VHH binders against Tryptophan synthase alpha chain (trpA). Designs and how they scored, part 5

Target 1, 293 residues: Tryptophan synthase alpha chain (trpA), of Haloarcula marismortui (q5v140)
Amino acid sequence: MGLERAFADEPAFVPYLAAGDPNYEASLEYVEALARGGADVIELGLPFSEPIAEGKTIQNAIVRSLEAGMTPDRFFQFVEDLDVDVPLVCMTYYNLIYQYGEGDSESRSDSENASGETASQGPRPFVEKAAAVGIEGLVVPDLPGEEAGPLRTACDEFDLDLVFIVAPTTKGDRLERMLEQVSGYVYVQARLGVTGAREDVDDATEDSLARLSDWDVPKAVGFGIKTGAHAERIVSAGADGIIVGSALVDIVAEGHENGDSTDAVADRLEAKARELKEGALRGAAERPQPERT
Short names: E, the ipSAE of ESMFold2; O, the ipSAE of OpenDDE; V2, 0.75 times the mean of E and O plus 0.25 times the DockQ between their complexes.

## First folded at step 1 (VHH)

Design g05 (framework vhh_gefurulimab; at its last look DockQ between E and O 0.03; V2 from the best seeds 0.00; counts 0 for: pae E 13.6 > 2, placed apart)
Fold by OpenDDE, look of step 15:
Structure g05 (fold): chain B 293 residues (1-293), chain A 122 residues (1-122)
Amino acid sequence: as target 1 above (293 residues)
Amino acid sequence: EVQLVESGGGLVKPGGSLRLSCAASGFTFSYYAAAWFRQAPGKEREFVSAISRGGSTTYADSVKGRFTISRDNAKNSLYLQMNSLRAEDTAVYYCAADYRWSTKYPGAYEYWGQGTLVTVSS
């Protein structure tokens, strides 16, 4: 069963952490803490970034992860070392996915095929490895729907979901292309109104969800969710789940900066996860029950 | 063995131009982000410019509009065109590469050159 199962019974809480932030061992504990806290799907950031796509908080986490020595191979090991019963999703950039198989071939230097163009094997080697270590889906922020074909094919071959991010500005044909490729769930970015007022959040969420009403995948909303109250609002507005990154990454960052113990940070993450999940559940309870016709 | 070798450094007058090169060997350069850093005497190593695998470029504020980073993957080479050079640009310039990240943070880069000295003096 795909990632959609995580949304079947109740709103899903989908936390994000950069794998290996601030180091490998601590990061394992942090991910596990989120699972204990009630995560339904966990997005693991495989650090690779071109300057363009991540907020500062997540960028800093990625940098810390990279500085700590995170690599694709270490990432896959990281996934294997995790002790969680929660579906895992890899969030990374397409270039890393696409080039993963080529790096392994250089270590196998012996087959000098004469024409120097090592034909890129495409995304398949990465997806195969991801599947092998137990990853159930991919989030690729920089992959447009129009170019997602090879990755979608690989994901289908190895039974991975391909989660798309829909920005508030994404419209028209671009949305349609994403719809053709998406599986598992869709990451819906909502614009937090300038005021942060409840009404603004609700309206923004509703509007964002309305655009995707025809999508036959769960809609998980992510836009700076920090509290259970915020989670409640988003879910009450119709979201099938919440995606939370920065608030959790900040906990990791603060702990790192303060020199807090791994256990202390893990406890905070677990507590925050519980708060967020509980908020989501409250939001679901506030939804008008469809009149059983 | 992975190597990055800088060249093109030298003495130049203020307002002058210089082009630095970095030759990569022992790895597939096209799979790597690359960057230039510099270190002036008595100062910390600072970010100058970076270029992603896809060719996206970033610059330190101090060099914006004056410096241009580029790469030639076919030649496994990284370049830094430096125009309108100033005395404060005097430093050892280092090329760096990493497959994971194009960033201003030196710690993110796995491979480094030995550096080339650029002296801007009247």
Scores: ipSAE 0.000, ipTM 0.268, lowest interface PAE 11.9, mean pLDDT 87
Fold by ESMFold2, look of step 15:
Structure g05 (fold): chain B 293 residues (1-293), chain A 122 residues (1-122)
Amino acid sequence: as target 1 above (293 residues)
Amino acid sequence: EVQLVESGGGLVKPGGSLRLSCAASGFTFSYYAAAWFRQAPGKEREFVSAISRGGSTTYADSVKGRFTISRDNAKNSLYLQMNSLRAEDTAVYYCAADYRWSTKYPGAYEYWGQGTLVTVSS
């Protein structure tokens, strides 16, 4: 049973950090602190050399990691060096996954495989290596479902889950195509309410969860979750888990900017993780029993 | 209903300038990454420039140094300032948006405008 097992008994807490932010050794401690704090799955960002990311917080984390020397091979070593018992998921961009398999073509033009003597292996070499070091799933934000076939095939071969992101506006045929390719869990983007109800789940997020209720895959909700109260409301509205990125990355960034010790930042990450997990548990106790498809 | 409407296209001489606008409606634009793509007759749609929610920008090699993408979230608008225009810049220019991601891959974008024609000719 794949990543869906993390959602089986209680709501899952799924934190995100950029691997290697602000440096290799501190980042190991921070990921391990999230595990101690109650993480059920940990998403590790593998930065791309030309970062394009959602929001300044995550983009700055990617830049710090790259400047500290993170590469795909360093990332795989980082995963091997982690001392955690929870499943690990790699979040990265499809271009990086595809280019990892272009080893022989790096001596040729970027626009072509040059002579036709060497061919791209596609995403398979990356997926094979990820599986070998213990990664259990991939999140590829820039890959639409209709283009995911080659990656889905490689993930099936090496028993990795492929997680897709569903926005509040994702509907109809686009949603169905994504759900045909997704496994493990669905990453549902949250939108918190405005003015006076800012801490409540907005109508668009509730509609997304309702539309997905006919599908048996776990629904993990992310984006904009910063507190236990946010986590509580999201799970109360029907989410099977929560995904938290920027709130945790901000703790790392502030610690780095202030020159705080690794231990102090790790303690804050562990405490925030406990707050978020506890909020999710409260939310589950408040909602009706989930119904099966 | 989400709508993206381009404007500002037209006829311009080589070396001239145009400023394209894309008006977004039916959603809060600040939640979205946005991009410009273009399609010349007989060619596939190609990437021009993108801007993330966080303000990070990327450009196709063919337009770097000549084009500037920008956004005004208060006006729900995306812009493309095009300078030093060349005949090969002649195309229909499309505005695109996606809830989270800026990328050079057109298949990643959920919403598209109808396009505005730019013709660079003497």
Scores: ipSAE 0.000, ipTM 0.258, lowest interface PAE 13.6, mean pLDDT 82
Fold by ESMFold2-Fast, scan of step 1:
Structure g05 (fold): chain B 293 residues (1-293), chain A 122 residues (1-122)
Amino acid sequence: as target 1 above (293 residues)
Amino acid sequence: EVQLVESGGGLVKPGGSLRLSCAASGFTFSYYAAAWFRQAPGKEREFVSAISRGGSTTYADSVKGRFTISRDNAKNSLYLQMNSLRAEDTAVYYCAADYRWSTKYPGAYEYWGQGTLVTVSS
């Protein structure tokens, strides 16, 4: 079916949490709370120990997940243990995907815990396992469209969507090459106003949405969305969905720092999810209806 | 309280050597990438060297072959061994730590030290 179905009837709400933050059991309940709160797709961060260009809040969440023992195999177990009906997307890094399939090329002996395959297997073993546990798409921030061929091929084989992140500065031939590889939805980076009283969507974000309107793939806007009012503005500007990470990760971080119960944090996550989803729905209702003769 | 504290700066003659140290406290240093930046008088902060949590290193072209970055996670410490020093290496040297390893933008690093002055003169 593909992830496009999540965007068909109304604007999609796409929350992000780092899987296993602050621990495995609490994280299961937090993801389930987001589903109850109205998530249409959930992005699950699989942490990788190499540096990545993320915001501070997300970086701290990745560190907590790693400290709690998250690994690729434990992530796949986490996905199997989740009790949700919404599509799941894995957000991770190409080095992790590729390394999952990497093994000692000289050894052909069985090993109890060896996922070991030769480097010639590329991303396929990871994609195969992701599909088997119910992942329906991948977001790979560190993979350029020009280098995505092998991952795209593996995703096509196992019917996973491959989501690309488009920055406001991505234009021309580079944008077209990325969009040739994309499926499911496009992750559009929003730039919100900086210092002072400026709180609205940057002109560059609206320009990106207008430029991408020639492509049929759904556009989900992320970065800096914290409230239902923000969600409403983003959707009223033409977004097919919203992606929210930092605001939700902050709720997890604050609960962990304060020693709050898992149930209390889950309740806050569900309430914030409902606020964001309702904002998106208001934004859609406020869009001008095209009148044509 | 998160802190990065640099030491080892001083006055050295051209061709000399210095070893800078950076002591990290208040966070789990081993989970963070770390870097050295420098700022010469009247110039912007520039990248010098970085080391990932896994120990992979990168260097600015101007220092490659002369400087060596290293870390000791058991001591929560970052080091910069500076050899064959030149007048152009005169700067305040800053250590930085972040989940990200970056050569592009000093403002991307979460934690910064106060800096240690290195003067290469005479």
Scores: ipSAE 0.000, ipTM 0.123, lowest interface PAE 17.9, mean pLDDT 81
ESMFold2 (binder alone), look of step 15: mean pLDDT 87; pTM 0.884

Design g06 (framework vhh_gefurulimab; at its last look DockQ between E and O 0.07; V2 from the best seeds 0.00; counts 0 for: pae E 15.9 > 2, placed apart)
Fold by OpenDDE, look of step 15:
Structure g06 (fold): chain B 293 residues (1-293), chain A 123 residues (1-123)
Amino acid sequence: as target 1 above (293 residues)
Amino acid sequence: EVQLVESGGGLVKPGGSLRLSCAASGRTFSTYAAAWFRQAPGKEREFVSAIYTGGSTTYADSVKGRFTISRDNAKNSLYLQMNSLRAEDTAVYYCARGYTPSKWYESSYFDYWGQGTLVTVSS
């Protein structure tokens, strides 16, 4: 069963952390803490050579992870070392996925095609390895739907889901192309209302979800969720789940900056996870039950 | 720090062709997506074309079939072959390196930009 199972019974809480932030050992504890706190799916950021993330908070986490020595190979080891019973999703960029297999080709001397161009093996080697270590899905923020074919093919071969991010600005044919390639769930980015007011969040969430009403995959909304109250609002508005990154990454960052113990930070993460999950559940309870006709 | 330097811009007649080049500094260009953007006078910067690390390409609808993006990793260079040029193609063309969690047709996906090269299509 794909990642959709995580959304079947109740709203899913999907936390994000950069793997290896601020170091390998602490990061393991932090991810496990999120699982204990009620995570239904955990997105693990695989950092790549330059800190590029949606927000400064996540960028900084990526930088810390990289500085701590995180690599694709270490990432896969990291996943193997995790003691969690929740599905894991790798969030990374397509260039890293695509290039993963090129490093191994140097050892295979023999298929020097005559033109000296080491034919990129495409995304398959990465996906194969991801599957082997127990990753169940991929989030590739920079991969458009129209270019996702090779990755989708690889994911299908190894039974991984391909989660897409839908931005508020994504419209028309682009949405359709994503729809053709998406599996597991869809990451719905909601427009941060200028005012942060409840009404604005609700409206934005509803609007975003309305655009994807024809999608058969669960809709997980990420919108700068920081509190259980935020989670409640988003789920109440119709989201099948919540995605939370920055708020959790901030906990890690703060702990690191303050020199807090790994245990202390883990406890805070677990508590926040519980808060967020509980918020999501409250939101679900507030949904008008479709009148059983 | 990555530096991008565009070249090849100039004056061309409608229906003409022009090839733009972008030279990237450093050895890391091949590991990144790259794109061309353009900005016409009084207009917003718009996406023209991108090439991903794996070689996949995308084009704006306005240039599809006329423009071809390519790269030479050995030379750390990006190219834009522009054929069948139109007056509406007049703009400053910018080369960019992509490395952000965004769509490659969005400027936010790109972290380094060239200074641009002017392309003028006029009779």
Scores: ipSAE 0.000, ipTM 0.257, lowest interface PAE 12.3, mean pLDDT 86
Fold by ESMFold2, look of step 15:
Structure g06 (fold): chain B 293 residues (1-293), chain A 123 residues (1-123)
Amino acid sequence: as target 1 above (293 residues)
Amino acid sequence: EVQLVESGGGLVKPGGSLRLSCAASGRTFSTYAAAWFRQAPGKEREFVSAIYTGGSTTYADSVKGRFTISRDNAKNSLYLQMNSLRAEDTAVYYCARGYTPSKWYESSYFDYWGQGTLVTVSS
């Protein structure tokens, strides 16, 4: 369970891209550019076919990747083709994980349902393959902590971290159960569906970090970060790292729509990554008192 | 390996109805997106309808309101109820499974296909 190492010495910068957006070959270069720009962990989105509640920017990136032919097996090849030294994390949804490896070796589960033995080979084939290609962790947005046992077991078997997303509404017993299952880091979302000003979002981030302060797991914040100044503010408030998705995905989308070369888009991604990482470093230097890392 | 077998095709008069079935091995339709496509002679395969693991359904404009996709996860079966059939619905109908986005219904996003069942709508 090694992803905590990325947060040990300095605040971590954790960029996200949808793997294969806008196509396989360009996406490899974009992920490698983020690594050159200072990424400490890279989250790779594995396209998902089931309709879910996601932001428009991320949904459109998933659509572009699927149009370019991304599948789960091509995703694993994509991970093998990457030339980066930083840890890779797969972000996907639980039913895709469970469905992987389905085929003639699967039987009707009426007996399995009755016995409760359906977890055998459920998420395990996906986790085994992810480990084999070099993935070090999973982010599973739709998995509540009380349902995470089978995935936690598979991740323990293959030495993958299991990262959970904590929303502002994640509280009490549900939060505790989720934190009992998490490893690597916690993905902190400040607020979903907020109707207030941006300052309210920043205040919600501070509240979420305070709720988590008793837990000795790195806290990476993933909501609303687009600039080095945003990263600076969030880390100065106590985050151990920053997760940036839509700002980077927008760079990919704009380059694709404008017909920009892969090299030009990669340069912009690298520059934005440096801006964000430098902002996080400034935020850590500004803390009135060190927060846990 | 995954097997998908369509049945229920045949000859029907315009305005009639047919119900297609697709039987699958394993728990295919409870764990993957599933769809019906069709191919008329000399044409490319075209999307008809899909149902996703969460239960959402989509239809091509040409069949919306006349066709209904459904599944029975306990029997690992996919169905297409076709009402108010027209001559242009004549085609070989295929069931398929895959990982598809809700917005796109291109055949390239489906990795396993049945052998097809012929539907002929003719007087």
Scores: ipSAE 0.000, ipTM 0.141, lowest interface PAE 15.9, mean pLDDT 80
Fold by ESMFold2-Fast, scan of step 1:
Structure g06 (fold): chain B 293 residues (1-293), chain A 123 residues (1-123)
Amino acid sequence: as target 1 above (293 residues)
Amino acid sequence: EVQLVESGGGLVKPGGSLRLSCAASGRTFSTYAAAWFRQAPGKEREFVSAIYTGGSTTYADSVKGRFTISRDNAKNSLYLQMNSLRAEDTAVYYCARGYTPSKWYESSYFDYWGQGTLVTVSS
């Protein structure tokens, strides 16, 4: 299945967990629980030492994964060890992707610069390995669209989708340049509307979906989605899917801090995943009819 | 520096077939989008066909069903098989490489071009 096809028949549920949080074996069971709970695509965070784009909850998950020994090669083993049949997407930083092809210059540098000296293969070695273990797409929060060409080229060579994050502030030529390189789906950063009595989707999220309407790529909305009711509201507002990170990572964090069993935490993750998926499905049922041509 | 060299052009009768080749330096066609464009005398350059690294192809309506684009990544070569040729197909044919373009039909999205090869379809 390709990533776009996960959005074709119903709204997609795209959960995120940091791979290896709080340890390798527990994390395998947690990801598998999300698949049982109704995930249509799963985003797996590959930790890097300098997270720059993530909130505190995700940063703490990345730190726990790193402290448990996660590395790029161990991440690829983790993907191979997973018993899931839903598409997997890797979320990581471009410096890690690029550096995976460097460091061991004898085995990884097979290109020459204009002077005939050996050079890095750029992102290609990482993308090739990701494809080999079954990753179907990448999300790279720290990579600007203007610099994404080499990564997009490598993704195209190995049939991986490249997902871009669109913030409410991303507009004009920058947005167009980014969307010219996106595939699979667009990660739309959402902010839920007015707090208190009325919890409508805010104008910035609606504006983002409207700006993206001329592009056929599916729009998956993330950021701040914690309950089935939130999922329902986002999908009813026009999203093709939902991306949920912090709410699931918090379940892992709380279980770790409390010393709960892996099975107990996995059960909670499966239940929360089912709640979120059901909310998204309700939202789709409430969506206005398409305009008549 | 990327260099594209077209070959295979020539004189052919209406209804005939011709295969154009484009030889490239480096890993040009395995890692980038590639396309064929043509320009008839006194006319603007027009899109003919494109092939994406991920396997997608597209064709101008005027050539759909008659022309087939293909590549050989091991040989860094791009091909255009032209069947059922018409007088209106007479043009200089250019191969082009794009750097991750999303819009296949616009020449502005292709950053490297060959020098062209002339195809003449006449009796």
Scores: ipSAE 0.000, ipTM 0.110, lowest interface PAE 18.8, mean pLDDT 79
ESMFold2 (binder alone), look of step 15: mean pLDDT 81; pTM 0.831

Design g07 (framework vhh_gefurulimab)
Fold by ESMFold2-Fast, scan of step 1:
Formats: structure tokens, C-alpha cells, sequence
Structure g07 (fold): chain B 293 residues (1-293), chain A 120 residues (1-120)
């Protein structure tokens, strides 16, 4: 309900890391480094045992987090242990959300076995716990808009925003149904032009933003954004913010592979975050100011 | 054609309250971003408060906790409830409307402004 504020006065920088990658303590320092670097919202990946729709870089981060012992309850502890002042958003899968709170399954099963079914509180227990530890929104990549009603209801009850990912192929009635459930911001999944191994911002990003222009919710573009120059391009094209995952996850992965110290990796993350935020601010400066005169 | 007309400005003592109104014609308040801005003599126009199509609101730090933005869709009107007014709140207040919300984009429509003077 409150995430829109992060987009109100300047373009928002929204970094993503898998919580607990490559281990719990290092990951705390890495997230804190992103906040120091200028993050306006931070997306934290809560790993799922069998990742559904992530790229290789993100999938490898999820695997490292799981191998380091990350669980839903440990994730909530991680959020409580973070020393940051920026809003936190959890990115995870609906199956994990829905099954959370099944720990007393015998007692809940007994309460509904008179009707031959297991008791379930739906997504509510997860959303309640997320709110209690300070999560302000959810991104659920595997949840279609037409099935989002129960999760949206729980989010509204606990003042969490529900962020949807809009793919380049999502149009018409399906897009409208999804946008009726969205709050906080929209994650615009821009097309990467992959020709000759190039990662360029193409006109498809502007086309995606144009499709969403009738909706007042902020549009944050998640794309192969690696540099401040990419951030500048995206924001100058009309994005209200940028979401950056793989470029930051790669810094974590390289540091882990090379045996670099936590402090050295945290310094690199902070520097890259600052580069990306400054790029976004330059992009915004290239647009007309909201003055009548 | 869209037209915005502000009202409710006036002279008030420090600590007092005023409610500003902005009547809109030509479009529906509930489906659009709307905002209040103000401009004091010799200063640039500054953001005060906004309400988004979904009902979420934002406020400038200087007015947070004292001002409340609201709308009445049946009357196609936007309001700014101003409490605990200070001398620093003295300005011409403008309502602004937009079909789109994005960083740095100009607002589509502006009103003529209403003067608020906070003085003893």
C-alpha cells in the first residue's frame, strides 16, 4: 500500500538479491550495502526448491541460498536481522506462500477431517508473518492475475502491496485483469534484443511502457540492466524505476567463486548500486520538469 | 475540455485549519492521478501531496501529518485538508491532474490557484 511513495519524487532503484546467498551473514552485509548505495526498495528472493521461471544466474543464486540452509522461517529471521531503512519486497512462489503455516498439519487436518479435507488458511499466514517482520510487498512470478484474488485480499488486510510482472506478450483482457490486482508498482519485463550476443535496450521497452501508460501505478523496468548507462536509457524512455537482479547477483557469484572477502564484495555491490542509481537520476533529468511555467 | 477550479483559500491564523477544493470537469477524478502544489513568493513551485488512481496518497515531508488529500468521486472534486497551519505554508495552492504518472512528466492540467495566507 505504501510502495508508491518510493517512486513519487525521483526514479526508484530496486535491486534484487537471493536472501542468504552465498550464506546468511554475508547476504545480510550485501543487502545492507545495496541500501547504502542508494536502493529505494529492495527485492529479496525467498528460494523455492525447484525454481520455475528464473534465468540461470538467478537459479544459481537460489541454489546457493538453499544449500546454505535458507527456509521461509529463516528468511523471516533474515528480514528481522537486516539493518536497513528502505522498503523490503519478498519475491517467491505461490506454492511456498500457500503452504506456509502447515507446520501444525495434524491439528489442522483433524479440524476439517469431519468433511474429509485438510484445513487451510490459504496465503494469509505467510502474508501476516511477512507484514510482522517488515515486508511491504510481494512479487509472485508464478501467480496469474485471474487466481490472485485470495492473495490480494490477504495483502490488503495486512497493508502489503502485490507486485505483478508484465511480460512483453501480456496484452488485452489478460493485462487488464492483472493490473486490477496490482499495487505498489508494476514490474515491466522488457525484451532484450539478443542479436550477435548484444544486450541492448530496444524499442520493445518503450512499447511495453506505452501499453501501461493509461495506468497510474509506477512502472519499474526489469531488464538486462548492467550499467548506469543502461539505467539512464531506461529511465529517459519513461520508466519510473529500474529493477536490477542478475548484474548484482553476478557480483555475489564471482566473489563467492573467487573466494573474495565479504567486505570486498559488499564494497563492489555498494559501488554498482550507486552507479545504477546515478544513471537513473541522469535519465530523469533528461525529461521535462513538471512545471506549468 | 478539462477545467480545474480551486477554492477555499484565505487568511488564517497560525495553528488554524483550511480546506481547499478543486472542482474538475471533463474527466473522472477516481480514474486519474491528482496532486496539490504550492508556490510562495520568490520560490519555485513545490510538491505538496498526491492521490493515485487506486487511492494511495503521498505527502511532502513538510506537510506530512498535518495535511490530508482526498477526493469525492460523486462531486468530481479533489480536496486538501490543511491542519496546524504555519507561516511557512503561505503560498498560492494549485491542483494538477494527469492521465499518466511517471517521473519528470508534466501534469496535463493545472488550475488557476488559490491563495493561502497564514499570518497573525
Amino acid sequence: as target 1 above (293 residues)
Amino acid sequence: EVQLVESGGGLVKPGGSLRLSCAASGFTVSSNYAAWFRQAPGKEREFVSAIYSGGSTTYADSVKGRFTISRDNAKNSLYLQMNSLRAEDTAVYYCARSFYKGWGTPHDYWGQGTLVTVSS
Scores: ipSAE 0.000, ipTM 0.137, lowest interface PAE 14.9, mean pLDDT 79

Design g08 (framework vhh_gefurulimab)
Fold by ESMFold2-Fast, scan of step 1:
Structure g08 (fold): chain B 293 residues (1-293), chain A 123 residues (1-123)
Amino acid sequence: as target 1 above (293 residues)
Amino acid sequence: EVQLVESGGGLVKPGGSLRLSCAASGLTFSSYAAAWFRQAPGKEREFVSAISSGGKTTYADSVKGRFTISRDNAKNSLYLQMNSLRAEDTAVYYCAAHPYSRIYFTKGEYDYWGQGTLVTVSS
């Protein structure tokens, strides 16, 4: 759908921050700095209070955002308050999506009730609100492809793309079921290895990109990308884009711990964004061109 | 051969306005990201504003709300409308172009450059 256009002309840079980390106003400035630094799509984490299997850096960002008062309704207000023209993607958990709207359920449950039973709220109220404030896609890490049907239906109704995370170990029928539900782009989980004096793309990342080559959806590689050199290597190996979370979240965390001004942290985020985008562009320039006929 | 030619610079008092133009030959701005950079006396060249091939615009914080970037595809020209000019805006202004759809903020990303036009803001 719509997000695919962000990958059409050059490799896309897709930064991630937890919305509202370390507070609402600073977080607005930080997201806007990433847009100035060359972001093509921005992933915004909507925090969830349940324990989850996330990396420590992202978990700490989620905790800071929650402690600063972030809620789903405040997240939607945050999206409306952002001064960016880059497509925004919400990264959150299916339980949050599913439970949204339960305080306003009476009329909605009747409209959703095809069988005469009490209808669940389902994902529809959240997807409708996300679309209304300008979110163009969702990343839902806790939702398996085989269970994604209802969310995919709601996303289709409101023209949102649905992004899936593909692990190196996801293969065969499970991968194909996931890819039948994906739109916008695929989040390819990667690892970077060390060969001699240079960090390199590991075999699992290259295998994942090869396995996905038959699908026309753009492949954005994330996890462990910290420098322009990493970005360059990932894109030279065939990625259509890069996703960077922890390196940017760490800049926010360090600024918060040190008591640095919002402007100083925003400047560092913009500079790191620029470094990562530059790396991605160098990687694209290094790829063999398709044969000209 | 690609050529970018800036015009519209001059002397203006604080609070005044100027409109800079950049005419392109050898490339079509609608297919390029284009930008304005400036270099003040004794300083490095810095980003001012940019427009992507798709029409997305962005501005340096120091000029946001005062400057407006635009292009006229029929005339193959890029413009910078500068309002509420300050002494700190005094610089040589450069037009730049890059053959990708997206905006870049470092001078090293731009392949094509004009020779510059001088803007002096003084009382």
Scores: ipSAE 0.000, ipTM 0.109, lowest interface PAE 20.0, mean pLDDT 81

Design g09 (framework vhh_gefurulimab)
Fold by ESMFold2-Fast, scan of step 1:
Structure g09 (fold): chain B 293 residues (1-293), chain A 122 residues (1-122)
Amino acid sequence: as target 1 above (293 residues)
Amino acid sequence: EVQLVESGGGLVKPGGSLRLSCAASGFTFDRYAAAWFRQAPGKEREFVSAITSGGYTTYADSVKGRFTISRDNAKNSLYLQMNSLRAEDTAVYYCAARTYLGSWKSSQYNYWGQGTLVTVSS
């Protein structure tokens, strides 16, 4: 069974790192340290050249990875070189997925119909290669549900899960179209504050989880989770798992800035992963398990 | 209410130029990344170009050197200057914006315009 099994027995810890940050060899050791620390699923960022507007930590990680030479083919080699027994999920942008395998060879200036005509095979070549190297799911932040049909079809052909991100503002028909195509888990975004009685992360998370309660897919919450105490609170509020990016990426960034050894940074990542996983487990112990029917 | 309204589409000859505009309202535009996507009849929607709040730009390989994305935060506007247009550029062009909602993964585009048609034909 796919990524849903990672959420079946206990809350899943889903860390994120940009693949190849700050360089290929160090990044391999960092991902392996997260697996030793208790990761149940690992999200690997395949960088696209568009940085996140407000998320400087992730933006800087993407830049470091690109400057270290990361490409789609090198990313697939990175996945093959990883020594982990944990499901891997690729996070990237749809344009990169769609254009993979086409390159300049399919866009020919000598085309009779148009200069630069592309004979696109859609997302299939990327999904086929991702499956071949051991990727079990995709997160594609820039792909709306109404446009996800071709990617969903390719994922079904090669047995990959397709993870969607649900923002607090995603509702109605748009949400339903997105959830019809989701598999593995859904990434639930919590907002920094809420209007009403309190400006609290737990309240925003509970509201988001309540809106998704009719869907069986596991809900993994991502929102500024930095400590085991935060993980405990999110899971006690009803999350099936936690997604943590910035706190782990910051450890990589600080180690790189300080010139710390790869082993020292890997040890810090493993310790932080263990802290986050233990927090999630404490949160689960504080709530009754839902009856399966 | 968040709104994005595109304008500037039309019919142009191959080798010609066209400037698209997108007017944003209902949110703090200068804090967000914005992008242009396009969709030709019978094809998938594809990425064209994006610009971050800080002005960093990225382009699809098919438009590099020909298109220029820019923004005017004082006017809450996004632009796409399209030069050396080709028949393959014929598509409906969409303006999109990303809002940061307290998650490191809020780079998804959840605000979209209605689109503006660009036809490149002789």
Scores: ipSAE 0.000, ipTM 0.110, lowest interface PAE 18.8, mean pLDDT 80

